# Ledger of designs, part 10: miniprotein binders against p73408

Target 1, 371 residues: p73408
Amino acid sequence: MRQILIAPDSFKGTLSAGEVCQIALDVLAPEFDCVAHPLADGGEGTLEAIANNLDGQWQTVRVQGPLPDQTVDACYLWLPQEETAVIEMARASGLPLVPVGEHNPEIATSYGTGELITHAARRGAKQIQLAIGGSATNDAGLGLLMALGWQFLDSQGQSVGWGGQALGKVAEIIPPVLNAFPQVTVLCDVTNPFYGANGAAQVYAPQKGADPAMVQRLDQGLRHFARVVREFDGFEINFPRAGAAGGMGGGVAWALETKIESGFTAIAKLTQLEQAMAGCDLVITGEGCFDHQSPQGKVVGGVLELAKKINKPAIIVAGQCQLSQTVLPNVLKIFSLVGPDMPLEKALQHPQTALKKRLVQVKQYLIQSQN

## First folded at step 17 (miniprotein)

Design ee1
Fold by OpenDDE base, look of step 20:
Formats: sequence, C-alpha cells, structure tokens
Structure ee1 (fold): chain B 371 residues (1-371), chain A 109 residues (1-109)
Amino acid sequence: as target 1 above (371 residues)
Amino acid sequence: SDEVEELARQIRYLAKLIFYIARYLRRRGDKDAADKLRELAYRIRDLAEKFEETGNPEYLKQVAELVEEVAELIDEVLEKAEKTGDPRLARFAEQLAEFIEELAERLEK
C-alpha cells in the first residue's frame, strides 16, 4: 500500500474536513503518497470541502438575511470548469445569522438564498448545487422563489409576504417565465415529509425558535400550501425529503422541477470521489462520532460503501467510536481519538493534537502491515 | 444523460406555465380553454417524465405535437386578452409563446 486517499467528513464542532486532511498529510505523506479528498454531507463546511477539492472561486454577494431588516454578505462557490455554483442556504438564510432571542420561523425568509441563485445564474451557472442545511426558515422556499420571480398571492391578490406565516395565506401562484435558467439540485439527507408528525414544522421548527403553538400554525401553513400546489398542477408535495429546511426541499423541487439528492452523493460525484479512490490503495475516512448509524447514512458510510464496491480497504479515524472494530469486511481498523491515552475532555480541548496522535498510530499500523 | 434531464426539466417547466394560464383562464370563466390547456399540461408533463426515465426520443416527438397545439391555443388566448384589455394575461401569453418557440427549436434538434 503506497497511495492513500484521505476522505474524511468534518469532526463536527472541532475540525473541518480540510483540517483533518492536512493533519493526515502532515503525518503520513513522507512515508505514503497521500491524496486529500475532504468531504461533506451538504451541511456546514460543504463549500470549504468542495473548494479544497476543486478549483473554485469564492463569490461574495450582499443579500437579504433571514430577518426582514437584515442584510448579509453571503459567499458561494463558483466552479468555472463545471459551470456550477455551490450555494449553502445557511450563508444567507441560516440559523446562525439570526441574533439570539430573535429566532422566528414565521418571519424568517429564504429570499437571500434566491438572490444567491440569481447571482449565480447571471454569472453563467448551468448547474446549481443548493445545500439547505442549517436553515432559519420554515417558509417552504417561498422567499427563495420570490427572489427568482415567483409570485404568491393571497385571496385579495396581494403578496403573502415572507416567512412561514405566508404559507397559509397563499391562494394564487404565478410562476415566472424563465428562459435558460440553471438546474438547481437540492442537497439534503433528511427524509422528512412536507407536513405532519414527521414534517418540517413538527420536527425542525422548535430548534428554529418555534413554540408548540407556532409549530401548529406552521404545519397548518404547510398543509395549506400543499393543497394549493395540488390544485395548481396536481403535484403532491408531501413526499420524502420535502420537509428539508422547513419545506424548502419540497417547495424548490416542485417549483423548479428539480430533484433532491443526498449531499454526500452529489459532492462525491462533483469531486470525483470514485475516480480518486480507484487510484488509491487505501482509503482513510472519519467523522466526529462513529456510531451504529454511521455506516448507513453519512459521509463515512458513503465512503465505506464506495470502497467496498470497488474493493478498496478502509481505515476509520473517529473522534469517538461506539462500535466494535468489525463493522465492515473492508474496514481494516477503527481508530478513536478518545482512548485510554486521550480522555474525551482533552480531545475536545485539543482536537488537532488528539488527531495527530492517533494518526501517528495509524502510520505505525500501516508500516507494520506492510512488513 | 444530463441533456435528457435538462430537456425533461424544461418540458416540465413548460407544463407548469401552462397550468398557470389554464388556472387564470378558469378564473376568468373561460372553462373550455382552461380545461384543454390543463389536459395538455398533464400530458406534456407525463411525456417529459417518460422521456427522462427512458431517453426515448419518441416521447419528444409526442411532446412537440402537443406543444404545437398549445402554441395555437396560446395565440388565441393572446388575441382574447388583447381584445378584452387584460394586459397581465397578454404579457404572460406573449412570454409563454416565446418560451414555446425556443423549446420547439430544441425539440427539433
């Protein structure tokens, strides 16, 4: 084994995927030919992960923030070779942009995300990858669509306004006649339907500042909007993943006639993960917490399944590991940052040091395995 | 292919625009035109979905035929909108006609 692909996720709250790669390169590269391939799930750090893999150009645009009186400088990634823009809605319409105590998914708008899409389209984007994690909104993407020229009118023929509060007021939908608009692919890993007990409002609105009464209003708004959409064109918006980002998944997929894809799958395709992995002898992947759910859904699981598919051995480096070492046949070994020599508290305080220490052990293991 | 997906997307978006104008006409009491356009929109969308799934160009030919029928109906709608003094409908019909022309050129290639 001479060539190693380093394809981690972020260690949420401690290290970016890029930082993990860099530390791994610093430890392994003199003895092993290493290729960094930072990954993301379409959540936080997605743009940075892509920017580290592809020649991207950062675009900064002043757009509407999540709150009506708020403007933000939002960045997105332009990929000139692929004629693709990668947009994180969280940069314009994200929860972290809302001041403490002002979280209100009835008021919060996705309009600024639509402005980013418009800017990317004007820049010549043929494709837009839209990551929709970390939203402040439960507006089903109405704000975003309004920025693209959609009109949503109430029973009086007036604009419904912004936020989740607008959903229940929609009586008429006016699509724009868009010529040569880019394909927008929505990236999400959630399977929540548009409304109901597992819908956008019930599951995600509380973390966005909704009390139980607000959750009920928002869910009723989503139900109403779904009815209006059905009356408009017969489309059933209450499908799996439609509830992502407060219904934006469903709203955007419906309005723009696009698909919702797994963040990992889209990023893996965009960054040519399979091709990179095929050229290597071993893959090292990892995440902050590797648990019983990790093999089935996230970046690490995706990497491991791909590695298995193409018969590549894998090593997992996790912040914490709750699983035994025998998870998958192609997994050679699992290394946890936390161990007898590294308490959890110390690993959290010094994640770089903890990772470096563990990667030294990985290096030793690999050297011993070659002998 | 990416080309198939893109063309299918555009055809589905055309159907969406037709759904709008059909709904608009229905609200104005032009039920026959509204019903016909709505039917055509469903058919066009269904064909676009089949095209996306199969890549069979025969579905594009069928779409082209329906698009011609839509174009004729939109011209009638435009004429009516101008005669009745509905500038909103007229503008939308004009834009839709242009969209159809551009799409029709792509369907022939």
Scores: ipSAE 0.870, ipTM 0.961, lowest interface PAE 0.5, mean pLDDT 93
Fold by ESMFold2, look of step 19:
Structure ee1 (fold): chain B 371 residues (1-371), chain A 109 residues (1-109)
Amino acid sequence: as target 1 above (371 residues)
Amino acid sequence: SDEVEELARQIRYLAKLIFYIARYLRRRGDKDAADKLRELAYRIRDLAEKFEETGNPEYLKQVAELVEEVAELIDEVLEKAEKTGDPRLARFAEQLAEFIEELAERLEK
């Protein structure tokens, strides 16, 4: 019997990666022996995908929310065997936690994410994987760092306070003495620099509630903070990916002397995707991608690259896909949920049915190809 | 490896703490001590990068030598801060001295 690895991303807006795996298991059994390996790229669904692959313990912590007068119950995943915590910043400092009329990156703080990190460190984490998608903030991680004991003071020796408004006030930085602190890895796939035309404020602050005048103030605050950092230890914080999550990428990487990594790469390593794939004869991967044409996501691309590296054939199941088997020689077949028998609107309305229909076709294809 | 990366990160963080003390001393007018500490911080950070890139423990021995120099300067900073009544600097310097001692023990291994 052919052993098949089911390694999808979520079909965003419709089905989680775990749900995609379960549907595939239900359809392909008993004819094929399937192994579920749901994945994520460091964004929505990351903790759940990891929890489906590893024995973990959900930790719920009352922390500071993005608004100064707000508390939230936020959870992260503790993996005791790996000595690793996986934290999604959006659960403590994310845009969904803020009512639409109250979005304001000049006041939103990342402090609660720092509180999650502190809790994980006290739990015994040696490693922290920090996914930074979906933030409400443009504070360069100042709130997070303050929760860890950092002090940021103005020219009068007073705390600069929280939010993006604080960045332009920083005159002095006082780091805490952090003994035996976990290694924090920032998970990020965007390449925006810290400031400038393609920087955090110009590109992302509008969707967090900033009008044009606020965008300019936030960008100037980030530029000022970059100068203060350069004066402090010579570090140039305006590098690619530093602008992610309102400057969190740069702020945390600089302050904690840590790395920014691809979300997919970190999750694939943590869940041992290569080992799982090596034990199978075929990989099925997929993603929603219901817009008419867009580049494949980081999960599908990463799975295909790995499959090619270790000589495993692959099948793609996606909402819509414009790839060709000729361009991707290890891809046997591509199945799109949307097609003549399943228009886009119907697929969005009935995503489980659309996916089942295509997976039945995958099964039929695989049975015939064994001949 | 993960162990190499973690140790290198700790050494870079030590350099960050030294950069802070050096800046604090310079603002107080202690230019000679500030310059020495800042130079040592740059050298320690450079060696940490070489260690992380190569895994070569010889770089750790070089770090250990520089850390000893830093420890002596930090003890002087602590003594002076206590005598002149700067309790924040004294507390920071004491905590940094403890950080240095723990790191030095790791570097002997």
Scores: ipSAE 0.837, ipTM 0.943, lowest interface PAE 0.5, mean pLDDT 90
Fold by ESMFold2, fold request of step 22:
Structure ee1 (fold): chain B 371 residues (1-371), chain A 109 residues (1-109)
Amino acid sequence: as target 1 above (371 residues)
Amino acid sequence: SDEVEELARQIRYLAKLIFYIARYLRRRGDKDAADKLRELAYRIRDLAEKFEETGNPEYLKQVAELVEEVAELIDEVLEKAEKTGDPRLARFAEQLAEFIEELAERLEK
């Protein structure tokens, strides 16, 4: 066993994927040749995970923030060798950018995210990976699209303006002629439709500051916009994942003729996970599932499926792993941070110590399997 | 495969632009031109999806034939827009004609 690939998700709330990798390198490197490959599923931490794997150039752009009179300095990752930009919507249009007490998805705009996309296109991007978690908005991507040259007009021929309040006013959509525009891929892990009981407004707008009356208005705006899209080209925008990020999933997918993809699949391809795994003898993956009710995450599942496909053994290290009946045959052993010698409270207070203890056990297990 | 996906996306975006012009013409009362363009947009979009799914270049040949028909209709739209003093439609039609010309060049490959 000369090479071990360390390919974890973050241990949410405790350790980044990069921190997990570093601890594993520190514990295992004396006996084993370890390669760090931190991963993400398209949510928080995606830019960091990619930057840990590839030579990238951070780009800082002054763009429109979520509030109309707000500007922010937002960054994205430019990968010149891959001709790809990776953009996190939350850095320009995210809820954390909104001052306490000013949360309002009827006003918040995605325009700044569109400005990041425009900047990346001008820099030469052929591909854009757009992570849409953590948004402040419920505008279906109208702000983003306006920054790209789309016009949304009311019945009087005037711009509908920004924010979720604009959705119900749309009477005419004018697309720009976009020649030689990069392929935008939306990275999304939620399945909510555009509108309705499980839609963007009903499920997510309260967390963004909407009271019940505002939720009703936002949902009606999304329904109206869906009707306008159907009249435009017959497209049904109320599909699974369309409701992500206040309707951004549906709006961008429809307008830019793009797909919504699993974040793990896109990140694994971009960072060449399969090639890295092919060069190893064993893969160690993991996640911070400290809540006993959570199922195995998409990063761990994706790593295990790939390892099975190319016939590589795997070890899982998790906060508190729920053993599944669908355990893949290539999994040698599962180590949980929480156990008799490490109760939950202690593991949460000292996650580095808890992880180190289990990785020492992984090391001992691996040494004994070699002779 | 990435080339197939990118070309299919470009063809679907052409259909979106055609849907816009068709809708604009219908609002102006030119129902015959609007109906023709809308039908062509649906057919072009369907062929792009089949091309993306199969990689079969026969679908691109069919797209090229429909694109020629669209180009002729767009030339008529541009002429009429200039005669009736509709600069927004004229500008869009000119931009769309350029898009179509570039796409037709790709389809010959």
Scores: ipSAE 0.828, ipTM 0.946, lowest interface PAE 0.5, mean pLDDT 89

Design ee1
Fold by OpenDDE base, fold request of step 22:
Structure ee1 (fold): chain B 371 residues (1-371), chain A 109 residues (1-109)
Amino acid sequence: as target 1 above (371 residues)
Amino acid sequence: SDEVEELARQIRYLAKLIFYIARYLRRRGDKDAADKLRELAYRIRDLAEKFEETGNPEYLKQVAELVEEVAELIDEVLEKAEKTGDPRLARFAEQLAEFIEELAERLEK
């Protein structure tokens, strides 16, 4: 029997990666031996994808929310065998936690994310994977670092407080002496620098509720903080990816002496995707690209590159992808959910049915190819 | 290896702590000690980066030598802080000394 790895991304807004795997298993079995390997890019659904792939334990912690007057019950994933915590900052410091009309990146704090990290460290984490998508903040991670024991003082020796407004006030930095603290890997897929025309504030602060005047203040704050860091230890924080999550990428990478990795690469390593793929004859991947403007997902691209590297054939099952231009030689066939028999509107309304219908065609194709 | 990366990270973090105490000393007017510690911090960080890139244990030996020099200077800072009645500096120097001791044990493995 031909062994197949099912390694999809989420079909954003419709199906989780786990649901896609289950539908594939239901359709392709028993004729094919299938292994489910749900993936994510470090965005929404990352924790759920990992929890479906590994024996994870959900941890719930009451922490500071994005606004000063908020507390939230935030969940993260604990992997006891790997001694690894996977944390989504959006669960503590995310946009969805901010009430409608109260979005303010000058006030919003990442402090609650730092509390999750502290909890994971106390739980015995050796590694922390930090997904930083969906942030409400532009504080360069100052709140997060304060929760870890960092102090940021103004010219009067007082704490600068919370939010993006604090950045321009920093005059002194006091690091904590951290013994045996876990490695924190920041998961980031953007290449934005810390400040400037393509920096954190200019690109992302508007989506977090900043008006043009606020964007300028936040960018000046980031520039000021970058200068203070340079004066502190000579470090240049204005590097590619530093602007992620309102400068948290740069702030955390500098402060904790850690690296920024792609979400796909980190998750693929954590879930042992290469080993799983090596044990199979074929990989099926896919994503829900229903928006014409959505570039090919990083998960699908990463899976295809890995499959090519280890000489595995691949099949793509996607929503509506103009994938024709990026077809690798090892891609056997591309199946689109949308077709003459399945209009886009119908596929959006009934994604499970649309996926199942295409997977039946995949099954037929595979059976015919064995003959 | 994951071990090389972790050790390099810890050494870079040590350098960060030394940068802090050097800056503190400079503000107090102890410019000579501050300049020396800052230089050592840069050298330690550079060696950690080379170690991470190459995995060559010779860089760890060089780090160990510099860490010994830092430890001696931190002891002097601690003594001065106690004599001058600076409890904040004394506490940080004590914690840093402990951090150095723990790291030194790992560098000798």
Scores: ipSAE 0.869, ipTM 0.961, lowest interface PAE 0.5, mean pLDDT 92
Fold by OpenDDE base, fold request of step 22:
Structure ee1 (fold): chain B 371 residues (1-371), chain A 109 residues (1-109)
Amino acid sequence: as target 1 above (371 residues)
Amino acid sequence: SDEVEELARQIRYLAKLIFYIARYLRRRGDKDAADKLRELAYRIRDLAEKFEETGNPEYLKQVAELVEEVAELIDEVLEKAEKTGDPRLARFAEQLAEFIEELAERLEK
């Protein structure tokens, strides 16, 4: 084994995927030839991970923020070779952009995300990858669609306002005639339906500032909008994944006739992960979930499945050993950052040191395995 | 292929535009035209889905035939909208006709 692919996720809250790659390169060289391939799941750090893998150009656009009175300078990534824009909705319509105490998913709009899409389309994008993690919104993408020229009217023929409050008012839908509009792929890893007990409002609106009464209103709004869509073209919007980003998954998929894809799958295709992995002898992947609420194993699981598919051995470097049960036959060894020699608190305070220490052990293991 | 997926997407979007104009006509009381256009929209969408799944160009031929029928109906709608003084319907019908022309050129290659 001489050539190693380093294909980590971010160690959430501690190290970016790019930083993990750099540390791995520094430790494993010169004994091993390493290729950095930072990955993401379509959540936080997606643009940075892609920018580290592909020759990209950062585009800064002044757009509508999540609240009606806000404007933000939002960045997206332009990939000129792939004629692809990668957009994170969190840069325009994200929860961190909302001031403390002003979180309101009845008012918050996705309009600024639609402006980014429009800018990318004018820039000549044939493809748009839309990461929808970290949203402040429960508007089913209505704001985004309005920025693209969609009109949503109430029973009096007046335009519905912005935010989740608009959903229950929709009586008429007017699609724009879009000539040669780019394909938009929505990146999503959640399986929540559009509405109901597991729907967008019930599951995600509380973390966006909704009280129980607001959650009920938002869910009723989603139900109403789903009915209007069904009456419009017979489409059933209450499918798995439609509830992503406050119903944006369903709304955008329906309106733009696109599919919702796994963030990992889309990024793996865009960055040509399979081709890169095929050229290597071994893959090292890793993730760090120090918070129990983060969905585990998205990137790592995807990398391992791909490695299995193409018969490549894998090593896992995990922040915490919660992955102990997924013994894939192609996994040589699992290393945990946290261990008897590295308490959790110390690993959180010094993540670079913790990772370096484990990578030294990985290096020793690899050298011993060649003998 | 990416080409199949893109073409299928465009055909499905056409169906969406037809669903709108059908709904508009129904609200105006033009039930026969509305029902016919809605039927055509469902058929076009179904064919686009089959095309995306199979890549069989025979589905594109069938789409092309239905698109011709839609184009004729849209011309009638445009004429009627102009005669009745409905500028919103006229504008949409014009834009839809242009969209159909562009798509038809792609279906013939």
Scores: ipSAE 0.871, ipTM 0.961, lowest interface PAE 0.5, mean pLDDT 92
Fold by OpenDDE base, fold request of step 22:
Structure ee1 (fold): chain B 371 residues (1-371), chain A 109 residues (1-109)
Amino acid sequence: as target 1 above (371 residues)
Amino acid sequence: SDEVEELARQIRYLAKLIFYIARYLRRRGDKDAADKLRELAYRIRDLAEKFEETGNPEYLKQVAELVEEVAELIDEVLEKAEKTGDPRLARFAEQLAEFIEELAERLEK
């Protein structure tokens, strides 16, 4: 084994996937030839992970922020070779962009995300990958769609306006005639339905600043919009994943006739993970916490599944591992940053040092395995 | 294939546009035209879904036939909109006709 693919996720809040790769390269070289392949799940750091893998051009666009009075300079990644734009809605319509104390999912709009999509389309994008994590909104993507030329009218024929408050007012839908519009793929890992007890409003609106009364109004708005959509074309918008980003998953999937894909799957395809892995002898992957659910989805689970599919051995480097043994036969060994020699608190305070220490052990293990 | 998915997407989007104009016509009182267009929209969408699932070009042929029927009906709608002085409907019908023409060219390949 001489060629190693380093394909980690981020270690939440501590190390980016790119930083993990760099540390791995620094430790494992020159004894091993390593290829960095940072991954993401469509959450935070997705653009950076892709930019590290592909020759991309950062595009900065002044767009509508999450609140009506806000303008933000949002960036997205343009991939000219793939004719693909990768957009994170959080850059335009994200929760961190809302000033403290002004969180209001009844008012917050996704309009700026739609402006990014429009800009990408004008750049010649044939494909748009839309990561919808970290939203400030519960507008079912109405703002985004309005920026694309959709009109949502009330019973008086007036625009319903912006935010989650608009949902319950929709009486008429006017789609734009879009010629040669790019395919938008929504990247989402949540399975929440559009409305109800597990729906967008009930689950996610509280963290976006909704009180219990607002949650009820927003959920009722989503239910109303779902009815209007059903009356429009018979579509049932209350499906798994539709609740993502305050109903944007459902709204965009319906309106743009697109699919919702897992972030990992889309990024893996875009960055040609399978091809990169096929060219290597071993894959090293990792995340902040590897548990019983980690093999089922997420970046590490996806990498391991792919490694199994193409018969590549894998090593897992986890921040914390709750599993002594994995069910995945291709996993050679699991290394945990946290151990008897590295308490959790110390690992959290010094994640780079903790990772480096563990990667030295990985290196030693690999050298011993070659002998 | 990516091509199948893209074409299916465009056909489904056409169906969405037809659903709109059908709804508009219904509100205007043109029930017969509305009902016919709505029926065609459902059929077109269903065929697009089958095409996406199977990749069978026979579904595209069936779509093409229905799209021709839609095109004729849209021309009638346009004429009626012009005669009745409904510029919003006329504009949408014109844009939809153009969309159909572009899509029809893709369906023949």
Scores: ipSAE 0.872, ipTM 0.962, lowest interface PAE 0.5, mean pLDDT 92

Design ee2
Fold by OpenDDE base, look of step 20:
Structure ee2 (fold): chain B 371 residues (1-371), chain A 109 residues (1-109)
Amino acid sequence: as target 1 above (371 residues)
Amino acid sequence: SDEVEELARQIRYLAKLIFYIARYLRRRGDKDAADKLRELAYRIRDLAEKFAETGNPEYLKQVAELVEEVAELIDEVLELAEKTGDPRLAKFAEQLAQFIEELAERLEK
């Protein structure tokens, strides 16, 4: 065993995937030939993970923020070789951009995300990967689409305006004639439908500042918009994943005739994870909390399934592990940052130290396994 | 393939544009033209989906035939829009006609 692929997710709230890789390289090299391959799920840190894997160019654009009176300097990643832009909507229309106490998904707009897409298109993007995690919005992507030239009119022929409040007012849809517009792939790992008990508003609007009454209004807005879309072209927008980012998944998929893909799958493809893994003898992956759900669709689960598919052994390094046994036959061992020698509080305070300490144990394990 | 998916996407987007014109005409009271365009849009979209799934170029030939029919109807819509003084419809019809021409060139390759 000579070559090791280091393919972690972020340790949410503590370490980026890139930082995890760097610490692993520092510990495991030169005894092992290690390749860093930081991953993401299309959520926070996606751009940084991709930038660490591919030759990317950061593009900064001044765009509309989530609030009507707000402008932000938003960055996206340009990949010149792939002619691909990777855009995180959270950079323009994200929850962290909204001041404390001003969270309002009836008002918050995705318009700035549309401006980023427009900028990328003008730069010559053939593909746009749109990560839609961390949204402040429940506007079904109306703002984004308006920035692309879509018009949504009320019964009086006036623009419906911005935010989730606009959804219930839509009576007419005017698409732009988009010539040679890049394909926009939406990255999403949630399966929520557009509306209803498991829909965008009911599930996600509360964390965006919606009270129960607002949630009901937003859900009714989504239902109304879905009806208008159906009347427009017969499309059923209430499908799995459509509810992502306050309905943006559905809205963008419908409007731009595009697909919603798993963030992991898209990033793994873009960064050529399988090819990188095929060239290695062992995969080390990890995340902040490895639980019973981890094997079923997160970055770590995706890595493990891929490793299994191509017959590569794997090691898991988790911030916290709730599993006592290896879930997959190709998993050699699970290491937890938290243990008898490292209390949770200490690991949270000093995540780099905790990870380094555990990676030393991984190194020892690997050396012993070669003997 | 990525090429198949891209072409299918463009054809589906064409269908979307046709749906708009159909709806616009319906609102104006041009029911027959609206119904015909809406039918064509559904058929074009269905063919695009089949093409995306199979990669069978036969579906592109069928799309091309329907696109020709749409082009003729759009010319009629443009003439009507000019005659009735509807510059918004005229502009959209003109843009759509251009879109169709460009797509038709791609369908022939």
Scores: ipSAE 0.861, ipTM 0.956, lowest interface PAE 0.5, mean pLDDT 92
Fold by ESMFold2, look of step 20:
Structure ee2 (fold): chain B 371 residues (1-371), chain A 109 residues (1-109)
Amino acid sequence: as target 1 above (371 residues)
Amino acid sequence: SDEVEELARQIRYLAKLIFYIARYLRRRGDKDAADKLRELAYRIRDLAEKFAETGNPEYLKQVAELVEEVAELIDEVLELAEKTGDPRLAKFAEQLAQFIEELAERLEK
C-alpha cells in the first residue's frame, strides 16, 4: 500500500496550502493513505501551515499598528511543546493594515511587532520565528527594538521617534540588558542589501507609498544608521538580506545577534518535514504559479531537493508549469492545472475544480503505476 | 549545533553591552577603562564567531578567560560609579555584572 505525503505551498490568490491538502485527501484517500503537510515560505499562510502541522494556540494581542495613532488586534501562534512562538510582522506592522491613501514608510512603525515579541517572551517562548514579509515600514526595525527596551537618541539626547524618518536622526544607541531573552530567527527569502541601488528603500519603498524624493531620503537614512552601527561596534550592516522589510533584516540581526534564515528551511525544520517524508513512499507538492510574474516556488524546490536527498519519488501539481526547467531524477510527472481542457481564465475562476480535476488524473496515474 | 549557536549569540550580545559601556566611559573621560573594555569586546566577539563556525571548545575557554577579565573591570567601574555619584553608570554596570555572572556559569558547563 502506497503512503503519500501531500506537501504543497499555497496556490497564491486562489487556494491556501491547507485547501490544497484537503482537496488531495478527498480525491486520493480511499485508495491511498495520505498525510497532509501544508507548507509556506515565511510569507502568506505561514501561521496556518504551522498550525495545521502542530498543536498550537493562537494568541491575540492589542498592539501598536503601523500608523502612529493606530492600534490593531494581532495574532501569533504559540507552540507550547516546542516552546516556540511564530510571529508574522505583517499582522502588526503590515502594508494591508494601512489604507492606500495613507501609505507612508517615513512614519510607519514596527513597534507593534516588538510588542508581539515581548508578549511571546512573557508567555514562555524560548524561540521566536519572525516572518517579515508584507511590511509597511522602512524603519530598520527601530520600532520593534524600542518595544524591546532599546533607546535610539538624537544629538540632543531625545528619542528619535518612529518611522523611516527617524533613521537619519540617530546619534546614540543604548541597548537593554536582555538576559535569557528568546532566540529570534528572522525568516527572509529576499537578498537585498540594507541600502543602495538594490537596497530596501530603492527597491521596496515605492510599493509602500514612497515617491522618488522620499525613496532618496529613506535610503540616506539607512546609510546614516549603517554608519552609526559601524561606529558603535564595528558591525557592517549592509549585507545580503539585510534590506528585507525596510531594513528589518539588518536591524534585528545586528541588534539581537541573530541570523536570517530561509523561511522554507525554518518551517520545514519546525514541522519535521524530513521525518514526515521519510515515512511515506511518495510526495506530492505544488504551487499556484499561474503566470510568469509569480515567483518560482521555493517551497516546491525545497521539497524536491529533500525528496532527492532521501530518495523519494515526487509528483508536482502546479497552476502553470514553469518548473519544466527543473530536472530531478525522482520527479515522476508534472501536472499543470492550466491546459487544453482547462484554460487559464477558467482555472482562476474555479481553482478548486481545476485542482480536483488534475488530482483525479494523479490518482489514475498512481493506480496504473502499481501494475 | 543549535546549542553552539545560541551560546555564541549570547556571547556576542555580551560584547554589544561591553561596547556600550566602553562608549559611555569614553564620554565621561575614563579613557583607560574605555580602551580596555572596547579591546576586550572585539576579542570576545571574534572568538564567539570562531566558536559558532567550528564548535571548538578551545575558543569557548578563551572567551571564559576574557569574560573573567571583563568582570574584574566591571567591578572597578561599579566602584567608580558609586564613588563619583553616576547612577546611570552604576545601574548599567550592575546589570552587566549580573549578565556576566550568569554567562560565566554557562561557560563552565
Scores: ipSAE 0.816, ipTM 0.935, lowest interface PAE 0.6, mean pLDDT 89

